# VHH binders against DNA repair protein RAD51 homolog 3 (RAD51C), part 5

Target 1, 363 residues: DNA repair protein RAD51 homolog 3 (RAD51C), of Arabidopsis thaliana (Mouse-ear cress) (q8gxf0)
Amino acid sequence: MISFGRRKSPAIEETSLATSVMEAWRLPLSPSIRGKLISAGYTCLSSIASVSSSDLARDANITEEEAFEILKLANQSCCNGSRSLINGAKNAWDMLHEEESLPRITTSCSDLDNILGGGISCRDVTEIGGVPGIGKTQIGIQLSVNVQIPRECGGLGGKAIYIDTEGSFMVERALQIAEACVEDMEEYTGYMHKHFQANQVQMKPEDILENIFYFRVCSYTEQIALVNHLEKFISENKDVKVVIVDSITFHFRQDYDDLAQRTRVLSEMALKFMKLAKKFSLAVVLLNQVTTKFSEGSFQLALALGDSWSHSCTNRVILYWNGDERYAYIDKSPSLPSASASYTVTSRGLRNSSSSSKRVKMM

## First folded at step 19 (VHH; from v5 with F110W)

Design w3
Fold by OpenDDE, fold request of step 21:
Structure w3 (fold): chain B 363 residues (1-363), chain A 123 residues (1-123)
Amino acid sequence: as target 1 above (363 residues)
Amino acid sequence: EVQLLESGGGEVQPGGSLRLSCAASGFTVSSNWMSWYRQAPGKQREWVSTIYSGGDTYYAESVKGRFTISRDNAKNTLYLQMSSLRAEDTAVYYCARTIVTAYELMKGKWDSWGQGTLVTVKP
């Protein structure tokens, strides 16, 4: 009776390593720091949380300050064990952690992601305002691509709705960004395969373009009708994780004589987007134009059509020029402090400014 | 290839009725959101009506109660029944897909607007 020893198939350990690497990806870290952590073998939040700041700094070749911040982030993420509080009551601490744990869409600019708390948050409405040419449409297209990044690569694996009110959507640009995104994923997956035997993600730029639902809107009435029907569309397309409106106010600038009515309609529209964001756990991004207003002895950027409707948005980001450089500023957020970050628009999409990359090498 | 062919336009007196047709090829009308647009001389193109894949219909305020959007699935055709026509309804009318993918846009499938059909409302 030859006892055929059932060789335990090594398949179970591989799934646990992939899930553990996924946890490190959830940390709002720069790609450089993330790469250093992974290279040092810190793929699980528990492994990071158990090491001293000095050891982590040494092992990952980062500063002790950076290591301390990483440990703080890891410890915050580990404590989110699901204590089922009685009867649906959440304490403020649990709410804070839940908010921090919300899926986010990367902008592919780590500096911008950092001030956004890791990227564009799902379940929220984010208004992004800026002058013409500052790159609002570029950000919209980038987010439409990045939302599709598979979960294995640290993304959401979702689809995008792009509502174009100005005819500003450039499909060629979307393709360029999609190609760059695929290259980045291949590089990442190749690395993971080489070191961790992870499965390679096969995605084509064309597949990314197929997952962007494009709507051209030619009037404010059409825009209202579309927004009223979006709930049904999204309910039928549950894989949608971002809605981009480029731009939210374009059709409301020229055709409205009654400012009070305009404000009311826009506020109602914003409320509908908030409801959609929460109901379907998706991100809503409202692109808006800004004007220059003279206030307190200086010229300041102000949102087109005023601030009267902006109370309906969760986050507000203002894009602006500082000389020849592009910056984003967190103007309003319930959870994020006011901060600024530089970004660049490249042939590969949004990236960090070259000046910021030099600062990281010197630390 | 995606094609749209508008027809049914003509001259009509105020208060009259017309029925426009949009024959589609290369895609299924019933599976898509379809819209009617119109463009008057010297004016911007304006949205008129949309029928969604689920059959729901929406109208611009200017045509609400007077126009009816519908489709025949067997004929793969979109319709616009116009009643109580007014001088301000004079325009070239176009049909289009309301939703396309960025991929379809890249392939040139979205800009396949037909030639439109002219509606003239004259006393």
Scores: ipSAE 0.781, ipTM 0.898, lowest interface PAE 0.4, mean pLDDT 85
Fold by OpenDDE, look of step 19:
Order: structure tokens, then sequence, then C-alpha cells
Structure w3 (fold): chain B 363 residues (1-363), chain A 123 residues (1-123)
């Protein structure tokens, strides 16, 4: 008597579809506009937020102005509406969208930004390692300027903290990069004004320099104390959106005799930076000296402080020479694939290498 | 012009006390993050203590419980009260602003290290 075990049918799938359809209903839209959106297949706030105003207008047969307002409302509601049932729990989808929506700091090198997923990510710790002279300080200075690009120009409109441990910060270079950035913004706003009646953003290079908080650190003990105070400083200066440490390990190489203690202190410091990054939605950039050994077709990072430090960083970027050209390589990231991009250091700051511009013309 | 002038150094016996002063001009001490440093003969300059603009204080482990950083807003002066002095505390002591803007740096408002004040702890 072979007992035929009743296969219980999986009831699980129906509940997830019903919750997504209800989100479009939460938008304060006219019944007519709501009907048009639904008819066009826009039932989820996420689907609305991911489409351009022009496409939404076309698809839903509404005006571009209406589409823009809907997108604005959808974006506002997406930020408010994910009351995760569990305080602090995010689903993977929400996490992905949050990551995609995270503000990023441009490097002014589009090729480098591309491999970084649009630029240096806020809420993350990014280690940038490389040999002396490869341009680590240049990247740090560039980011300290670029974080200040107004939101109207596609930036964060933030301020920078620059922690200088080696005395490598060159204020003249910062000014030069700031001047170039202002010129770029003027060009952008000029273009936008002609086409969209946008307000001209007036920023002076001096204003950019005023928004860079500079710390000179002379010892590892001072560095530890500074890092412990950063939370309070940042809480009082909420406009800060990037912290740059140039370089993170300099004082720990010379002043520490106990390797185990050094590792512990650096690990704790890294954790503090991660906490700061998340708490204040900051980009943290840690510049580090790394010896790169090319072995078996791969770059082996000999981190001066060992592999234990590398686990504390969200992203790791390695800067290296390929002949006379500078390259960046994504060595480690939870979200980014390994990739390389060329960059150049110019009188105007970081830019694409000229060789990359020639390839686009041949396609 | 930004100026810092350290004073109060001298010779003292082990276990003794000394109070250092740093008179500031060109900026307000109470509105700045201020620090003390010291440099012993043949050694690198080391951080000693910092007072934040909010009044919070931090100390190097070597001086914790023995040194006290403070300020007088009316006098625009930073102080370091040193107690239970040891031979290892022998150094030239310097005061400095901890935080400046890149703009201030460009304008030469970076606090250059003053001349410092010598503290000698010997029997």
Amino acid sequence: as target 1 above (363 residues)
Amino acid sequence: EVQLLESGGGEVQPGGSLRLSCAASGFTVSSNWMSWYRQAPGKQREWVSTIYSGGDTYYAESVKGRFTISRDNAKNTLYLQMSSLRAEDTAVYYCARTIVTAYELMKGKWDSWGQGTLVTVKP
C-alpha cells in the first residue's frame, strides 16, 4: 500500500506581487495620471524612478512637466516608503537600489569613474594604493575639490577633510585644480542656461579652498587622536562629504616596533572610518603606499602593512605604471568587477588619457 | 598675522610641576582646535595634547593624568599644566592650531611652529 505523499503547492509567490502594485497608488497623483501610469505598466515606484522624464512622458502619454513631477514624487516616496518591517533590515533589492543611488564623487576622469561605478562612493572606505609618484596625492586633492561641485552641476555640494601625514599636500596644486573645476562648472552652467534657463552657479576657486579642512598629522599618536575626534568634528560640520587620509600608514611604518599592536590599531582605525562613512554618508579615501609586484600576469599587492588591513576596506584601487601611462585597477570591491582604466595627471587635474579619446573616434 | 608664542619652560626636578603658556595672536584660541607638541633631543616631534573648540580634551598616553590642557579665552592663551614631571618629559614644547583651511594655508595663515619653550627635568 504505497502512500502517495500529497505535494503541498508553494503558496509563497502571491504576496510579493500585491505589495509592489500598491506603491504607485501612494503617489499624490490625479486619477487620470495614475490611470495612465498603470496603463503604461508603471505600477512600482522603482519602475517610475528608473525611467527618464521624456520616456515616461511618451509611455504614459503625459506632458514632460507632469512626468518630471511624477519622477520627483516617486524619488521622494522611494526614500520615505521602505518602512522595512524590521527596523534596520533592508532587502537585497532595496540595497541594490540604494547602492545605485548613492552619491558619488567624480574623479574628473570618466574612464576611472566608469570602473568605479560612477565615481568614489559615499558610505564606503576606498583604499587607493600605489608607488610613489603615481599620483595618489593628486587624486586626493582632486577629490577634495570635486566633492564641492554643486548638486545643480551633478555633484554633492559638500566639503572635504584632508589629513596630511607626510606633508604632501600642495595648496598651489589645489588652487590649480579648483580653478579648472570652476571653469568646467562655468562651461556646464553656461550650456544649461542656454538650454534650460538654469541659474548660473558662481563659485570661486578661493571658496573651494575654504571648504577643504586641512589637518597636518606629525605622529601616529596624533593620528589616532584625530580619528577619534572626527565623529564630533563631522557632526558639527555636516556638509563634509569626503575624508582623505594621505597616507594612512606613514606614521605606523616608522614609529611602531610591535607589529601586532600596529595591526590592531590600524584595524581599529579602519573600523572607525567605516562607521563614520556609514553614519554620515561620507566617502572615506585612504591613500596608501603599495609595492606592486607583477607576477604570473597579475598584480600582487605587497601591502606595506599586510593583508589584514585590506580586509577592512570596502574598495581597493591600485595605481600602477604601464610604461609611461598611469592606470588604476580595481583590486577588491564587493560591488565592482575587477577592471582597469587609464588616467592622466594634467595641469587641470585628473583627466582621461589621450589614447582613450582616439578609440572612441574609430568606432 | 598669525603668531604663537610659547613660554613657561625651565628646569625642574623630577616630580615637579610646570605651567606652559601659548599666547596667540591673529586668531581666536577658543574657536580653534589647539594642540601641544614636544620634541626631545634626537627624537621626532610628538603630539602631547589637544583641546577642541568645544572644550573636549585629549592626551597622549604618556602624559595622561599628569598633564592638563586648558585655555583662557579672555587672554587668548593656551596652557599646559604639567605635574609629576619625569626625565622623559624633557623636550622643547610647541603649540599649534590643529585645523586650518586650504585657503588659510594659501594665505600663509598656517601656524608656523613657534620657537617653542624648553622644559628640562633633571635631578
Scores: ipSAE 0.703, ipTM 0.853, lowest interface PAE 0.4, mean pLDDT 85
Fold by ESMFold2, last read:
Structure w3 (fold): chain B 363 residues (1-363), chain A 123 residues (1-123)
Amino acid sequence: as target 1 above (363 residues)
Amino acid sequence: EVQLLESGGGEVQPGGSLRLSCAASGFTVSSNWMSWYRQAPGKQREWVSTIYSGGDTYYAESVKGRFTISRDNAKNTLYLQMSSLRAEDTAVYYCARTIVTAYELMKGKWDSWGQGTLVTVKP
């Protein structure tokens, strides 16, 4: 069997960049104001929402009243994840939605982003479990790249920490994913330059790699020491917006024998990561190996962990094979319903599955 | 470009002592998290010790109480004082920054990991 190969397709671009452009162009703005925003470099919804009304007015040469109305419209469009059914319910829904909105990091798989409420959430600790080969490390690398997407292109403009316990991080793979991300951004910004005479964004793959801080952790004692001091590093590098741990349990599976103490130490680490996520408004992603068996309505972890572990992570995502297709399942979340989505690991990173695309269009 | 030069290895008798040095250029040792690692023939790289930029030190259980990591900020040099050496301490010892960027891995992984310094504890 030929693995899922990529063919050149004229289909609508499915990246988060394309989605952001569509939303900005849909705002109910006059052609004159729309032209002024584009000429000033405000070409996507997130770039508009990221500045003050006085800055927007100055940059686009519009009145402060015009800038205020534009920001109001952009914030309404940017923060909406659901549809309002009634005008009265719209007011209450908009208030609740805006109060609970958190920054999110795209996975580059829109179907997976959808079940995640838009992507991996900042201020949360998300556990992603799965068997070897299912794509755990690929997701970790993808998020380390995607967190860096500039705010004007719909991203966070942040940096990444990658904590590698297994030695699974391959810099050449990170370069491939960074190159694909830059190509997507260059195509997007080249389109904006050609059609709207906006300045192009000049991000290089080397810049993306320079913003991934890599920690190689070779033992559980080193891991404990690192976690105790990670706050100091992040305090010195406050633009970090994602911490990936690949994987948090590896050295406790191979080099640690007291099961009760193991659970206590791991739960203590998870609590420290939760404090970091809240303090610095960043996403923590804990990658773990999960067994292939399904028991008591949930996948069993590679190690048995107690009640304190189950409370230490905000969200749990299980990656699994369904036939020859990769799926992600929301196993636990306070805000996300249980749901599944398929994904594919390609030479350019994570993408929607071809099978998922066919299923959606057939319905 | 970042360079690390390990030195001070050699042959010692069991129970003996050695002091390893790591001369650094292209960055400031005191502003970085610095570690020693070792690799015996046919074995995976093993973490030995870390000194954090704030001065706190940590050690692998196998060397705790016998090894001391330190630095001389004026000389931009990292040290590992080893005592009570055992046969299982025989390895090539490397110093490294504990934290690097993915770009540094791509462009200077060899330069980030020098040739090391061989420590042989005689039977």
Scores: ipSAE 0.593, ipTM 0.713, lowest interface PAE 0.8, mean pLDDT 77

Design w3
Fold by OpenDDE, last read:
Structure w3 (fold): chain B 363 residues (1-363), chain A 123 residues (1-123)
Amino acid sequence: as target 1 above (363 residues)
Amino acid sequence: EVQLLESGGGEVQPGGSLRLSCAASGFTVSSNWMSWYRQAPGKQREWVSTIYSGGDTYYAESVKGRFTISRDNAKNTLYLQMSSLRAEDTAVYYCARTIVTAYELMKGKWDSWGQGTLVTVKP
C-alpha cells in the first residue's frame, strides 16, 4: 500500500503580486500609457526593466521612444534595492540612488513630474514661485490631494497640511480635484481588477478632503507660532506626508518693517521646514510670489523678498507664462538639472499641455 | 451646528483687567486648536493667542505677559484673561478654531468669526 504523499501545492504568494502591480503605478506615466503597460502584463518594475525597448513598445503598443523612457524610469526605480545602508560614509553613488528612491508626490502632469525627477520629493523643501494667476494654489491643492493616493495605486497614502496665508484655498476646487483623482484611481483599479483580480480601492472625494488639515494664518506672528508647533502636530499625525505653505512670504511683505529681522526669521523658518522634512520624511512645498527685477538690461523674474532666505530650500521651481501657456522651470536643485515643462490647469486639476502630445509624434 | 459666542467685552481704564469668554457648541474646545483675534477700528485683524489641543499656548509679542489664554473643558469654553490693558488693546475680539479639515470647511463647520466682543480701553 504505497502511501502517495499529497504534495502540498505551493501557496501562490498572492501578497507578492499585489506589491508588484503597485510598482508600475509609481512611474510618472500618463494613465493611457500605464493602462497599456498593465494590459500588456507589465505590472512590476522588474518586469519592465528586464524587457527591451523594442519589445516593450510592441507589447504595449507604444512608441519606442515612450518605451525607452519607461525603461529608464523603471531602471531608476529598481536600483533602490534594500541594501542595509551601514551607518557609515555613503558613497556618491549610494547617495544618488537614495535620492532616486525617495518617495515622490505626483503632480498629475507627467511632463512636470519628469523635470522634478518623478514628482515632489519627500525629505526636501521645494520652493515654487510664480506670478499671480499662474496656478501656484492649484499646484498646492493638487499635491494635497495626490499625496493621499494609496500605495497600491503608486502613491504615498499620506495626509496633507495646507497653510493658507492669503485666503486663497478653495474647498470647491479641492473637491473637484479630489473627484477627478478618485475617477482616475477607479479607472486604474477597475482595470486591475478586471485583468488581475486586484482589490478595488474605495476612496471617496470626501475622504480626501478629511485628510487635508487646513490652517488659516492671518499674520506673520501667527505663522511663526504655527511653524514652531508643527513638529509636535506632525509627531501626533505621522501619516502627514506633505506640508504646503500658500504663500510663505505674504505676511512678511506687508507686516514686517525690519528687513534684516525679516530675512533672519524667514531663514529660520525655512530651516525648521527642512528639519521637519528630513525628520518625518515628508515633502514641504513653499509657494512664493515672484516680482520683476531689472537686471543686465532686461526684466527678470525674481522671488519675492529676495533669495537670501531661500538658500535653505532644496529645490526651486519658477512658474512662468510663455504666451498663453504655463511653464515650470527648475531654477535650483542639487539633484535635478535645469529644465522646463509645460502644464495646464484644467477642470480635472493639473495635466499635460495638449501641445506636448504633438511633440512626441514628431520625434 | 458649529457656533462660537464671544462675551465679556466692555469699557475699562488703562491698567485694568477683563476676562473674555468664548462659548463653543457643535465641537469640543479641548480637542481643538483655539485662537483669539482682534480687530481695531481701521486696522487689519491680528492674531492674539492660540491654545493647542495639548495645552501649549502662544501669544503675540504685543500681549505676551499681559494676556492668558485658557479653557474650561467642562463648560466647553475658551477664555482670554487680559491684564494691564492699554489703549492699543481697544478692538473687537474674536475666537476661532485654528485647524479644520477641508471637509469641515466644505460643510460650513469653520465659523471663522462670531459677532465678536468689543473691548474699549479709555481713561
Scores: ipSAE 0.780, ipTM 0.895, lowest interface PAE 0.4, mean pLDDT 85
Fold by ESMFold2, fold request of step 21:
Structure w3 (fold): chain B 363 residues (1-363), chain A 123 residues (1-123)
Amino acid sequence: as target 1 above (363 residues)
Amino acid sequence: EVQLLESGGGEVQPGGSLRLSCAASGFTVSSNWMSWYRQAPGKQREWVSTIYSGGDTYYAESVKGRFTISRDNAKNTLYLQMSSLRAEDTAVYYCARTIVTAYELMKGKWDSWGQGTLVTVKP
């Protein structure tokens, strides 16, 4: 049987690779029911939606009431009429759209992935702003690990660049997150090996850490020089699929006196990142500190920047506290509607909130 | 196994010159981005200069025109030629690979791969 990890909270079910967005739709199922469905061969939404409640109950050894509720959830999740009618089959239109879709990097929080359109998008520059302690660096580390998830497990099989300006990168934390990722992959591939005779994944946490290229940047002049030469590095390491900058403005807050020139230099830097993202089809994530003040329906950035900054970043996400819960809000995007989602930071990385009721509100 | 050995520091008068060396073993200098850093007492380590694997060089504004980074691929050695030295240049100088992996960081090798060499510029 598939073994799920121990629960950290009674209300939160730990994410597994068997229920990932890539191979199964997000359904609110208990671990025992997920295990029964997977053991019976129901690993994707279309396979669940294609059978009767009595067949599902028999095959998965669950009650007909449980099977009926599962089918209701599965049909609701794929309630686009064409997919429910063409079960498991793909037409030419679906294949063309899949080929045109940009690859995305999961945050390990499915609710956050949903408001991001599936995760952090390659070819985009995404600014993630937040107050200290809200989890900016945690998200950066999570993405640096998750980009490496092999394509066999639904990931990109890429590598990461992490540019650290103030020494916030905690390698012990990256190891924890890498260990959790390996455990999840071992559970998934252990199931695939036993039931489908697939090869087991051979990644170790050390391999994940070896594929994070770390730059410690100690001054704004070093930061400018690095950005000017990053294209050369990526040309020699084309499997890089994410660049994290933590934090893009730190050395310009501390050591830079001319406000107008500062804004111009930062905007030019962001434009260079946009060009890199497009050229190499990779994601750029710019972490930035914001103030605790709320102004004009959004949190203010720690450093006020001109109009060219807003044009240089594809998406802006604001992280904030709502009581003792962490929330993310899509503040600006050409393709994503305004939306919010809660998330938690756990010992295993980012995860869904344990809230009994999730409300989407404009802040 | 990976080792960096800085040398060439010493005491010098203002306006004087020194050449620092960084002998590398366990990796190839020409295949890596290599940097010099320095740290004065009570200050953060600061970047001085970088030579990229393609040979391009860059310098901190405070040392432009006075310092030259170079390498000798046959000796697997990085150099920093310092001229027109000032009191502000007094520091311990370190060479390092500009880029490390998070695995190397975990092993305690992310910061200052060399032992450093002291440069003292007399008033």
Scores: ipSAE 0.645, ipTM 0.770, lowest interface PAE 0.7, mean pLDDT 76
Fold by ESMFold2, last read:
Structure w3 (fold): chain B 363 residues (1-363), chain A 123 residues (1-123)
Amino acid sequence: as target 1 above (363 residues)
Amino acid sequence: EVQLLESGGGEVQPGGSLRLSCAASGFTVSSNWMSWYRQAPGKQREWVSTIYSGGDTYYAESVKGRFTISRDNAKNTLYLQMSSLRAEDTAVYYCARTIVTAYELMKGKWDSWGQGTLVTVKP
C-alpha cells in the first residue's frame, strides 16, 4: 500500500482504503457494470446515490432498469436516512428525487455523517455549539475543505466562505487538513485509475486553500454589514456551497446597546443566512459557544436568544465531552432524530473515534 | 507582492474635510471588494465603508452622509472623501481588500495592511 510521511498504521490505512474501495463495490454488481460505473467517473458510492437513474444510465451507458437497481442498492448501503427508490415509478421518482434529495457535505467522520443523515445539509442553517476546545473551528475548517471534494467522489465540487469573528482560523491547520484530504483522494483515485481506468483527481492543497474565501470580522457593526451583503458576493461566486460563521455570537457577547436589540439583530442575521441557504442551495454553519449543561430536557447555549432564533436555524448540534471522547448530539432538527456520535480531532482533521469505527467484520 | 499605501491624513478642525487615498499594487482594485477601516486610540478597529467590485457602496451608520468611498480604476486607487469631520473621527485609517483567500492568507498577503494614515480632528 502506498504510505506517505511518518504515518505507519497498517490497520488505519487498510480500513480507510477498504472502506473507500468497498463503497462502490460492496454492491452485488456484475464486473461489466462495475467497470462501466468506474469509467463514467462513479468511483464513490455517494456519487452513485446522489444522481438520478436517467443520468446514471446515460453517463454509465447502462439501461435505466439497471441504473434503478443500482440506486436502490446504493441507498441501502450508503445512507440509512435516505429514501429508497420504489419499483414502477421511474419518471415520478426521478422528479421527486431531484426535488427532495438534498446534497450533503461529509464531515470526514462517518459516524457523525450518519446521525446528520449523510453530512451537513445544503439549504439548511445548522448551528453547532460547544465549549472552547471541543472542535467547533476544526469542524468548520473540515467542511471548508470537504465541500471541494469533486462530484465524482461524492462531494459538491464547491467553494467555501469562512467568516472569522474570533481570529480562530489558523491557516496552517487548514493546510494540514487540505493536505490530508488530497493524500486520501490521491490514494483512492490512484488505486481506482490503476485498476479500473477511473479519472484521477488533480487537486493540490494550495488549490483547496485558494477556494476558501476568508472574511475577518473585527466588530459587530462589521458583522452586520457583511451579512447584509453576502448575497451579492455569492451571486458573483455561485460555486460557493458552504458558509461557515465562526462564531455567530462572539462580537455580541460584549457590550451592546440593549439586550432586546441584540436578540433582534442576531435573529435577523440567522434569517438572512436561511434565505441565502435556500436561494443558492448551499449549507450555512453557524458556530456558537455554549455551556453544555443539560436542563429542561435540552442542552443550553451560552446565550439565550428566544423563540425567533430557534425558528431561524434548521438544525442544532451540540458538541460535548464524554470522558476523553468528543461527542456530537442532534439537539433539534425537523428531519433528523435525536442521536449521538463520537468523533476525534486528529492531525489529519476529523475522523471516527477508534472505539466506534469497528464494523467491517460483517462485510 | 500585494501592497496598499494609505495617504492624505492630517490635522483638521471640526467640520473640515480630508480625502484619503489608497494606492494598490499586486491586484486590481476594480476586481476586488475594497474597504476602509479605522482604529481610534484605545478602541478596536472598526469598519467604515466598502465598495464592491460592481461599484455599489456601503457605509457604517456613524459616517453615512459624511463620507464617500470611490475608486479610480486607471490609477488603481481607492479613495475616502471625508466631510463634516468630528472629534470622534480621529483615528488611524486603513484600506484593505475585504476578502482574501486562505491561500493568500497562508502567503502572508492578507497581513499586508498598509501602515495607515492618521486623521486628527481637533476637539
Scores: ipSAE 0.630, ipTM 0.773, lowest interface PAE 0.8, mean pLDDT 77

